# Ledger of designs, part 32: VHH binders against Glutaminase (glsA)

Target 1, 327 residues: Glutaminase (glsA), of Synechocystis sp. (p73903)
Amino acid sequence: MGIGVNSDPKVVHHQSIPKPNAMAIANYRAITTKQWQTWVEAARLQALNGKLPQYIPQLSLVDPGNFALDIGDQNGIIYEAGDTDLTFSLMSVVKPFLWLYILHHRGWQWAEQKVGDRPSHLPFNSVEQLEQDGGYPRNTMVNSGAICLAGHIPGATIEQRCENFLTWLNHTAQCQLWLDQELLASVHSLPNPRNLAIAHLLAAKGYVEDATLALETYNQLCCLSGCLKDLFKLGLMLQCPQPPLQPDTTARVKATMAKAGLYEMSEAFFRRTGFICKSGVSGLILACLPAPSPTIFACYSPPLNEEGNPVAPLALLEFLAEFTSRN
Key: E = the ipSAE of ESMFold2; O = the ipSAE of OpenDDE; V2 = 0.75 times the mean of E and O plus 0.25 times the DockQ between their complexes.

## First folded at step 19 (VHH; framework vhh_vobarilizumab_d1)

Design o1 (from i3 with T106K; at its last look DockQ between E and O 0.82; V2 from the best seeds 0.88)
Fold by ESMFold2, look of step 19:
Structure o1 (fold): chain B 327 residues (1-327), chain A 119 residues (1-119)
Amino acid sequence: as target 1 above (327 residues)
Amino acid sequence: EVQLVESGGGLVQPGGSLRLSCAASGFTFSSYGMAWYRQAPGKGRELVAEIYSGGSTSYAKSVKGRFTISRDNAKNTLYLQMNSLRPEDTAVYYCATSTRTGDTWKQYWGQGTLVTVSS
């Protein structure tokens, strides 16, 4: 595992001033239609070697050839491919928006008492990491942080909490997301002892009031579903926030995504590309591509690599990163 | 070196059937997924059918229920069984794959085989 993987942080590079060549303006509108078609073909051929997730039965049954891509900005779509009417669950892609909700309504000073903003040293679902930290979740992109925040959505019942969040998100991002009841039933059919242990530890340490309400609210949030247009609008909200969302609030959410949005590869990918991403096991990547051309990448392709990230969306981001490093 | 060679194209009447083959060499055939694409005159290349390395299949909406992708790992051959053919299926058909050595991916395409569906 050590030779082919660069996990060593570079100590000599402490200042975050971009290199002069990293200041080049990325112009995604200059990419020709033929180039996009070639990249999409290549990415989808690579995805033929990915696998569907097996631990959520409803996700294992989707058509692995489903594909949808939008890249664009506040002025509209630059390039579109695939079937944009396909629907999918957000799964972990909901986590940045739960963080946004909490920061927007409760503020940072309250939120930092409940959850940190540091990378985890252990896997995203680790009970051990939470134990080592005394019940204080490392960040909102791991399960412990997301379950903690779900426990603080207002509402008397699990369903009311989910509806409050859903209604806010749909209104704020102009989306038409919904709770997928069939997927929720599939999630309920699974044993998840790690998430249960996380929820109980949070409650025992005083980070949530009720372990069951926190965990089941989190389960419902992960089953919020939509289409590619909804995913693009969620990205647009992060990249181009409008009042009443404060730019500092969305910037904080994006900073957490850069640290933790792609599992173990998050920091290295962000350092190399500048792309701020969140993946979901349903086959999603939502990415904010950097200014001065604030651009949204939204892609759905179910086959996953060994790390749990979608193969085709990652391949497309790699092609884009290569393009921006030359231009 | 990786090579993909399609065969089996030809002229067929509407409603007819045709089977395409793609002979593959130069890589571990059973380890990689394969796809069929097609390109009609004046149009861009479009996905027709996929077979994943794990054996799952997927089809374009326009061909579902009429076409079947399959493979024979003993013969290193990919197939496309095309039934109930229509004039709009007229195209050059390509087989394709992507293989990885280390962390480098390369895409490979056959030369294509022409399918003409006409009375």
Scores: ipSAE 0.866, ipTM 0.959, lowest interface PAE 0.5, mean pLDDT 89
Fold by OpenDDE, look of step 19:
Structure o1 (fold): chain B 327 residues (1-327), chain A 119 residues (1-119)
Amino acid sequence: as target 1 above (327 residues)
Amino acid sequence: EVQLVESGGGLVQPGGSLRLSCAASGFTFSSYGMAWYRQAPGKGRELVAEIYSGGSTSYAKSVKGRFTISRDNAKNTLYLQMNSLRPEDTAVYYCATSTRTGDTWKQYWGQGTLVTVSS
């Protein structure tokens, strides 16, 4: 009767960012405008087969043809396409920055008591996985992890908690993000029994003090909105952290993104392409290459594949990966 | 083999109308979204209109309210109704799609049809 060593779900193994297979640093500045255009066309044509999300009414009403792309580094934009003035909500793309906020303010030792760093094989909104793990969120990129962390943002009210986070993020990344109240209302218009169950389970197990506060704070964070410039700056903050942010802190966030930023396909995608990514249901992908490359990829395209990831941005990242492999 | 063949181009006066067609073959037409692109003389190719596999549509700002993209799946044909045409709409118009075989996507383009808007 082999006593299956129940690996304590609370053991957070500090895993370094896995080395991608593609070690070659491509010079993206050498790519011709014509080549960029060709890739964008190809990516957009693939996106014609994607779908808008239906569970948030306002997100279902956006123009599926919305498109914005910035690729750049610390020295500036390498290539830009689409309408960069378009505004969008971060949705799940806020999760890395929530993770960053918590790490920066409370530190890793505190954080590991609240949330793990293991990939999920179940959907990002799975209650079952949380139950199986004894209420300990598997990572910060699934809803249970994000809701848990949201519950620990300081503030007297939900609004104040969101404001505290927003103010910090805007200052640190030099962004101009805001809370989209219309989107928040849309989020509230339909029940989310899964997130509700997650929040209650977290509270019951002592990972958050107040389930309602945690969940609503998370909802507000998801509704933070901006433009492509803001998204790019958020990427810069991860790739080129400035004091008082510590490089080890952003490295931990990027490591988690590599494992869980694209849901179940995250690890495979990272291994194949070398890109560390975070996607959102609004049609965003923020992607970074690991050190030493400071490359930031910011793309907005609403059509999603079956996994819930934006089609066009993923295609573009695949093209870039292929380019890198050949050059 | 996937084929896209545009037709319906020609000379039209400003304010006039024209309907372009794209006959598609060699793939399951109804399963894929389609798009119209155009290329004016001396300019780069630009997106004009999209029709998604789910039936939703999108338009470039420059043509919104004037052009309508539609499809007839029974005829394997994509359409672009162009109303209130302007000289700046002069271009070769292309229909395009991307189809998936296994894990690989491939894009396809028609030969194009010339639309000239001139007094």
Scores: ipSAE 0.924, ipTM 0.978, lowest interface PAE 0.4, mean pLDDT 94
ESMFold2 (binder alone), look of step 19: mean pLDDT 86; pTM 0.859

Design o2 (from i5 with S103D T106K; at its last look DockQ between E and O 0.89; V2 from the best seeds 0.89)
Fold by OpenDDE, look of step 19:
Structure o2 (fold): chain B 327 residues (1-327), chain A 119 residues (1-119)
Amino acid sequence: as target 1 above (327 residues)
Amino acid sequence: EVQLVESGGGLVQPGGSLRLSCAASGFTFSSYGMAWYRQAPGKGRELVAEIYSGGSTSYAKSVKGRFTISRDNAKNTLYLQMNSLRPEDTAVYYCATSVRTGDTWKQYWGQGTLVTVSS
């Protein structure tokens, strides 16, 4: 009767960013405009088979043809396409930055008591997984982890908590993000029993003090909105952290993104392409190459695949990975 | 083999109308989104209109309100109704799609049809 060593779900193994198979640093600046255009066309044609999300009414009403792309580094933009003036909500793309905020302000030792760093094999909104794990969120990129962390943002009110986070993020990344109140209203227009159950379970197990505050704070954070320039700057903050941010802090965030940023496909995608990614249901992908490359990929395209990831941005990242493998 | 064949191009006066067709074959037409692109003389190719597999549509800002993309799945045909045509709409128009074979996607383009808007 082999006593299956129930690995304590609270053991957070500090895993370094796995080395991608593609170790070659590609010179993206050598890519011709024609080649970029070809990839963008191909990616957009694939996206014709994607779908808009239906569970948030406002997100279902956006133009599926919306498209914006920036790829660059600390020296500036390498290539730009689409309408970069388009605005969008971060949705789940806020999760890495929430994680960054918590790590920066409270530190890793505190954080590991509240949230793990293991990949999920169940959907990002799974209550079942949280139950199985005794209420301990598996990682910061699933809803349980994000809701948990949101519950620990300082502030007297939900609005103040969101404002505190927003102010810090805007200052640190030099962004101009804002809370989209219309989107927030849209989020509130439909029940989310899964997130509600998650929040209550977290509270019941002592991981948050107030389930309602945690969940609503999370909802507001998801509704933070900006433009492509803001998204790119958020990427720069992760790739090129400036004091008082510590490189180890951003490295931990990127490691978590590699494991969980694209839901269940995250690890496979990272291994195949070398890109560390975070996707959102609004059609965003923020991607970074690990050190030493400072490359930032920011793309907005609303059509999603069955896994819930934006189709066109993923295709573009695949093209870039292929390019890197050949050069 | 996947084939796309455009037709319906020609000379039209400013303010006139034209309807382009794209006959598709070699794949399950109804399962895939389609797009119209155009290339004006001396300019790069640009997106004109999209029809998604789910039926939703999108248009470039320059043609919104004037052009309509539609499809007839029974006829395996994509359409572009162009109204209120302008000289700047002069271009070769292409229909395009991406078809999935196994785990890979391949894009396909028609040969194009010339639309000339001139007084």
Scores: ipSAE 0.925, ipTM 0.979, lowest interface PAE 0.4, mean pLDDT 94
Fold by ESMFold2, look of step 19:
Structure o2 (fold): chain B 327 residues (1-327), chain A 119 residues (1-119)
Amino acid sequence: as target 1 above (327 residues)
Amino acid sequence: EVQLVESGGGLVQPGGSLRLSCAASGFTFSSYGMAWYRQAPGKGRELVAEIYSGGSTSYAKSVKGRFTISRDNAKNTLYLQMNSLRPEDTAVYYCATSVRTGDTWKQYWGQGTLVTVSS
């Protein structure tokens, strides 16, 4: 990790050798309960000016005051707030895990023929960006890349494809995710002409064989739902991969998230903070925080800013970034 | 210049009602969401109710159905109607907001008003 860990502790001109970096291991644990409470209050007050997405009816009906936060590592939770039993859809937060699935099962050399690994210059759902690139999606964090990869999940039917992915993800991350049928019905109830155009362009350019199958598989993956515990475990899988997942596979997924996981702010935010994030329009941010003990931030708060990122989770990450720059 | 001033607290018997007010000044009141928090003796401050800038409301589970948050933008005043009060509602009640200038947010809190539910 590039988090500015200590130089070689054996090279000192004094008689002492640096001890293991216990403060860096517990750096986020140095934050007092009162400080966490103050930050959560501030973040939630900021979120009072966010908005729910109106274009997915089921998401517009959630309680905007829903809030859940876990931060921790493989040794356990450092801080927890809100109602961690609340359930939510992953929406675009599934995209890193679709990328992980494809990389794990097909490898990089196959995957790079289908999707790139570079930032988009236009919005995440842009047909124009895909046209300019000849049907080759910029990356897996935008809709064109995710629809493309959904079209390559094995299975005889859409339902089998979604089940194959869901079963693999639940087993690998030890989650209890499920397909939310009410949310899926809500997604179906409104036309999405941009995603439809994307799917047809991918098929026309040979990146998927069946536009309808790719799009509907993608729709089902976005409707996978869980609770904060599931989101935290997804983060643990990225930060602390277990065999048969290879560390270089999760590292590649995190590299894409750093470039593209927060829409247009992705590269600047990563450069400034070192935080590797993916947001979702249901109100989620999942983040990998640099530390000697790899740390996960999982937060749910439905109100979004104008870019589509959740207000309260992003505010909390800003507070954490300032804390780490001072400590 | 931003100021929030709560009023309306007092002693009430269980089952009674109170209406809290929060007079706001120094910012464009109608542009920002507002919240009520409370702090019981020896406890951390907890969220009670929210009103979002778009008009939606949200409530803590412990008060839902008993408390109602509302606002009057012409009077720059936030309200909390508290019905069916219980001893567990005893706390100092604060109104709060966050106001943005450029990319900077600043949180503002009132000094609080004491609500005591006792018999």
Scores: ipSAE 0.868, ipTM 0.958, lowest interface PAE 0.6, mean pLDDT 89
ESMFold2 (binder alone), look of step 19: mean pLDDT 88; pTM 0.882

Design o3 (from w3 with G54S; at its last look DockQ between E and O 0.85; V2 from the best seeds 0.88)
Fold by OpenDDE, look of step 19:
Structure o3 (fold): chain B 327 residues (1-327), chain A 119 residues (1-119)
Amino acid sequence: as target 1 above (327 residues)
Amino acid sequence: EVQLVESGGGLVQPGGSLRLSCAASGFTFSSYGMAWYRQAPGKGRELVAEIYSSGSTSYAKSVKGRFTISRDNAKNTLYLQMNSLRPEDTAVYYCATSTRTGSTWTQYWGQGTLVTVSS
């Protein structure tokens, strides 16, 4: 009796975040300044082989040597390096928080009708995958999922929808994020036929009401910008949710990040390092440990590897994972 | 074996210029980015300048507009042109890189060359 691979693209399998093996909570506070410096140097040297994205002009013009790092927990920063005053756009790093917003306001039962929770083996901007899945987005971390959810933010106008989300996020996370209009103009300067096709397919299949509204709202959300402290606070919100935000809601978001936050390498990376991550094309990685210690890793470094992930932040997370395995 | 050998350091007056070289061997030089670091007496090591494998460059704020990092791939040599030198630029200067073998990265450093800026 062949275990019928439930081919129903609408089946949302809620996989509980694998409980990290009760491995000894690595005391990151015991790490010496010298050791941190050594890791940062090593990571930056690797990043010399990364590349800036070319499909958004504004992102291609940033200094590739930009670097900022915060590691901390609910008690504060454990280690800081680089220029923490640098500003950057969230880009795809906004996706977990969009997912959080939707879960918080509409709930899981509603959300599962619009977007799945399965990993993708195709690129984050794949139209083909969406077509194969009958227009049902695979997860919230790929463009189809994010565009779908963006289409359901309340507001009379695109601007109002973005503002509603931004206001909520800033208030909930205690951030000072803002919409970068110059970056938005840069995003508009080049056609994105893939996202356009995604949006239209979503509309055609009834997952969004208006393709243009959904896509443009998503574009604006991607252009929300801040500094490293904002990114850290966003991580803190995921790790230490406060009422009225429910712990189950943030747990679902982190579970999705573990599956899809680093694109195709997400699951392997999580299994190897224990870090739940979300990366962005602007050079961001937000990472969390699911362990009882709410460690937050926030890093900005623009150079990307071939998979589209920031090189230096990934290297740093690998060093931390190695450290934890040895101690 | 990967080797990095710095040269060109010395004593220079404030406002003077100096050009450092780093001779590289033991790896495909043109395939990897390079960096200059420096360490002043009693201070930690700091990044000075980067040249990426793509050819892009980046500089520390303290040296931007005064220093220029460049490379000659035919000669397997990294350079640092230092202009308008200041006493605070006094340090041992190191060239560095990281090379990849399979999935493993290894960082390499030169022995350093001393730059002294003094009247």
Scores: ipSAE 0.923, ipTM 0.978, lowest interface PAE 0.4, mean pLDDT 94
Fold by ESMFold2, look of step 19:
Structure o3 (fold): chain B 327 residues (1-327), chain A 119 residues (1-119)
Amino acid sequence: as target 1 above (327 residues)
Amino acid sequence: EVQLVESGGGLVQPGGSLRLSCAASGFTFSSYGMAWYRQAPGKGRELVAEIYSSGSTSYAKSVKGRFTISRDNAKNTLYLQMNSLRPEDTAVYYCATSTRTGSTWTQYWGQGTLVTVSS
């Protein structure tokens, strides 16, 4: 019998998902079609008072009445509504998956030296927050963290960096995302001095090697686009990770989403509902819902509230939260 | 009390036109978006057209190019101009809105007006 070399993997520092308030876990398959129809009508009526984002011209031209909803689990779709063939950009919804990419390929010990795992006290695009923290981004759901991580995707060119991430994500989640060139042109058409300042501060403090490469890679990742099925599959990957993804890695990503995925409302909403969410300014919410069968909520509705969260998807999550508390 | 009252329905021949009205009261009409829905006999209710508080509009694919949603804030009235009507447009048409008091949203529906398109 030979002596083998012990090659135990590095210890992973796992931050557990915060516990939700005590509430009943519901069987979402028990919701009737009529109840879903009533909720969708109510949510879409609320969205009539939302606004499209003005700072990305291509997004301001979208049909505000676009709507698509899938809710389901590993056994399939529970309910579907709207036009699920509509396409959209991920925008900020890409950020959890960029964090997943970095954790998977670089490991926690390397990653924690580049980005934190704490809520931001200032807005998601704040240069001041980054300055106060000495260039160390608060978390991966704010622009400073995402720009920092984008600067660490391997590749000889910006395009190769984006392609490396895109190819990995499509294979891992079994989705069909693509880079939307028209949207990217729209992003380029207006300067973003806050993101530029963030990128330069990160480089000046040694968190990225090249500010220009980090910022433009981030811009391209935000323009990755797909349809509702792709968004749903991204959620399945987080809820039901398969090799080579480790469950601890997806758990870390979900813990960050619970703290920071819905802007200012993130912590309070998670504590009240147990729902782990990420919103995007295209009108997306992707949510992991607690249930005996881990459940995915994927919804697209462009009109946003004042915080930048989509009105109809958030209203639907509130209805589901009330259902959970009753049942 | 919020009230929505539709009018203008009736019998028309295919290819004809009708204009529906929805008289609104009991809320600040100009502050909220409005929508038209329809329900054919024995079928589920479906969205027809939306007008957002921003003034933007959106239409179901089946009516785009034929129907026009509009509003007159001075008269607190929502309109639906329906042109090139088809038998498939036969339904009860409802106007709807949702208003907010504090953090609470409440949806309101009219009682409907019947449109029948037949030769």
Scores: ipSAE 0.854, ipTM 0.953, lowest interface PAE 0.6, mean pLDDT 89
ESMFold2 (binder alone), look of step 19: mean pLDDT 88; pTM 0.874

## First folded at step 20 (VHH; framework vhh_vobarilizumab_d1)

Design u1 (from i6 with T99V; at its last look DockQ between E and O 0.81; V2 from the best seeds 0.88)
Fold by OpenDDE, look of step 20:
Structure u1 (fold): chain B 327 residues (1-327), chain A 119 residues (1-119)
Amino acid sequence: as target 1 above (327 residues)
Amino acid sequence: EVQLVESGGGLVQPGGSLRLSCAASGFTFSDYGMAWYRQAPGKGRELVAEIYSGGSTSYAKSVKGRFTISRDNAKNTLYLQMNSLRPEDTAVYYCATSVRTGSTWKQYWGQGTLVTVSS
């Protein structure tokens, strides 16, 4: 009497993530002040469950309640909230602009020999991934890619290399970024064995000439600091490039951001919300909607989720995405 | 069901002190950060103080040094100690939180408690 257990395979209905209406022109100017305030409150309440990073002392000392938000387009700011005079470091938010710098000065053909453009499924500071890939960085948004590119900024000294990049960036984006020496000292105060290992592996495999120069240059770039207006302008540069910056270069940077700008959650987030993002451990998210919308989202909120992304900015982007889907 | 109930409001003289309480229920209180907001007559609601899930605190510039946010997890209660009260502190005070259910967050607010600072 053979009990035929007909285990009907439960068809896991893959809920097809609705294709981001990435092409929809969102009219954010139609959003009421009250609605914005409601979203900001909700986002900040969620952020109460975030944490400050502990591996850089200066970042652990900031007020977790710091908050600044700008949303706008080429015509100006649509909505602003928080303290826009707050200063912060770019940290990993510098990576898209490093990528832009390299593309602008050296071109894609050169760059592809040094760094890939594939998403990462491992943490942004993974040595293992780099090893598996034979020393070839997966993309420019992970530490291995950024360190690699930092090693190719021209200059006789580390300081000169950083200055060259900074000068170019400030001029191109019309920013007033500066190198925070105190933060840099804080970065130096604790060892980063992962980044060190990454830099050495890059050098060993011939992707950079000098591991120390590459890593230290990267560290300095991460410590470039500014305010919310600077971050917004950086977004404008990506969304509305002006000569001599070519639109194809900014498009390529944004494409990479879509794949890797929020670490492992990047692709899913982009598909769900339509926003192209880059986050930083200091609490920044810079986000853009793809063309035709020139919308720029710049937000500073230090509390991070477990993935290392700022909680409040992410929540705000989700609210915006939901709003867009309903309207 | 998540509930937040504020108490402790009242009339106080300038320079006086008051302690607000927010009784929380319907969720694991200790796992979530909490905040105090206030709304003065004719003004928008503003953030007053935050206590993060990790225990860190933050304050609005206007209340820093005068107010203290704290919590008692055993009692599921949030507190706001208000010292050196000023007339401009007159408002309805609300406690708030956001609670996660699955992959979604929902915010919750109390009914508020009125604080009046007047001579």
Scores: ipSAE 0.929, ipTM 0.979, lowest interface PAE 0.4, mean pLDDT 94
Fold by ESMFold2, look of step 20:
Structure u1 (fold): chain B 327 residues (1-327), chain A 119 residues (1-119)
Amino acid sequence: as target 1 above (327 residues)
Amino acid sequence: EVQLVESGGGLVQPGGSLRLSCAASGFTFSDYGMAWYRQAPGKGRELVAEIYSGGSTSYAKSVKGRFTISRDNAKNTLYLQMNSLRPEDTAVYYCATSVRTGSTWKQYWGQGTLVTVSS
């Protein structure tokens, strides 16, 4: 009798965006200004118990009370709060756009040979998960996948690779991101042994050609910075792609975000709310909200919860989810 | 039952000082960050100052350098030292917090204390 066992880590299961809870769809323009103000107050009070990330010195020095919120669609802003001129680094929020870049330029067939599209069983920075999978990264929202993809950006030098990505992203999304040199210096000042081990394992297993090139390119991409308007435009690009971006390409990026964009809570949150999110440790959540008009939620608030998700942006999304469930 | 009770408001001349207090009860005070908000007549409520559970602070631009938030965990009391007061600081001042019960957060506000800065 056959008892076959197959655990090839290169096997990639194509998955569409899971169907969200139908009760999550709403008209966000119907929410009153008073309701928004009440929610922002509540979210910011919850954030008083969050913490700044300590392992990136420049991020630990920001004003924890920084706050900026835009929610809107291609027709304009529905609600805005805080100081929208504040600047921040994308950190992990860059990962969906790196995925978008690779899918756009290399195609799915090439990309699936380098990274998977499955949730991780272990933390986003786990060397152990990558070892268990034979060097094949679980998905592009964890460090192993992002470092792998960074190693495949074309360019003769690290600087040219980062500039090629940056220029493409700025042009495609109509934003004004830049490489934050002070933050990059801060990243360089502290060794990251987990990311270094990830890069070397990827190279040893043939997923990247050069570990140093992949890791340093990744470090530079994480230090790309902008303001809330830039974050909103990145979301608009995902929701309303324009040629030469194909809708199937942005749909795949959003599917990955639904599975892995909020770390451990990603799938459960998406199934309950229909919100497709990516968080970043600088204090960002970018979310695509279900609505008749494609809606973008972009929020910056530095204090993080234990899982590394920003407290205030997540609280606002929970309030929105509760509102839509009751209406 | 969580309660927040502000005190220390009053009438003061421009350039003067006041110290507001917020007595807290019904929760483990030292585990939670606290904030001061204010609401001027005909205006929305706005954030003034924050003190995070880890001890860091943050201020609205309009009060930075003039106001100082602090707390005394032994007395379960939050403070706002207000110096160089201006007529635009006239408002009802509220202390506020968010407290976790099980898996949910609930926001608590004091009744407010009136600060009037006028000649």
Scores: ipSAE 0.872, ipTM 0.960, lowest interface PAE 0.5, mean pLDDT 90
ESMFold2 (binder alone), look of step 20: mean pLDDT 89; pTM 0.887

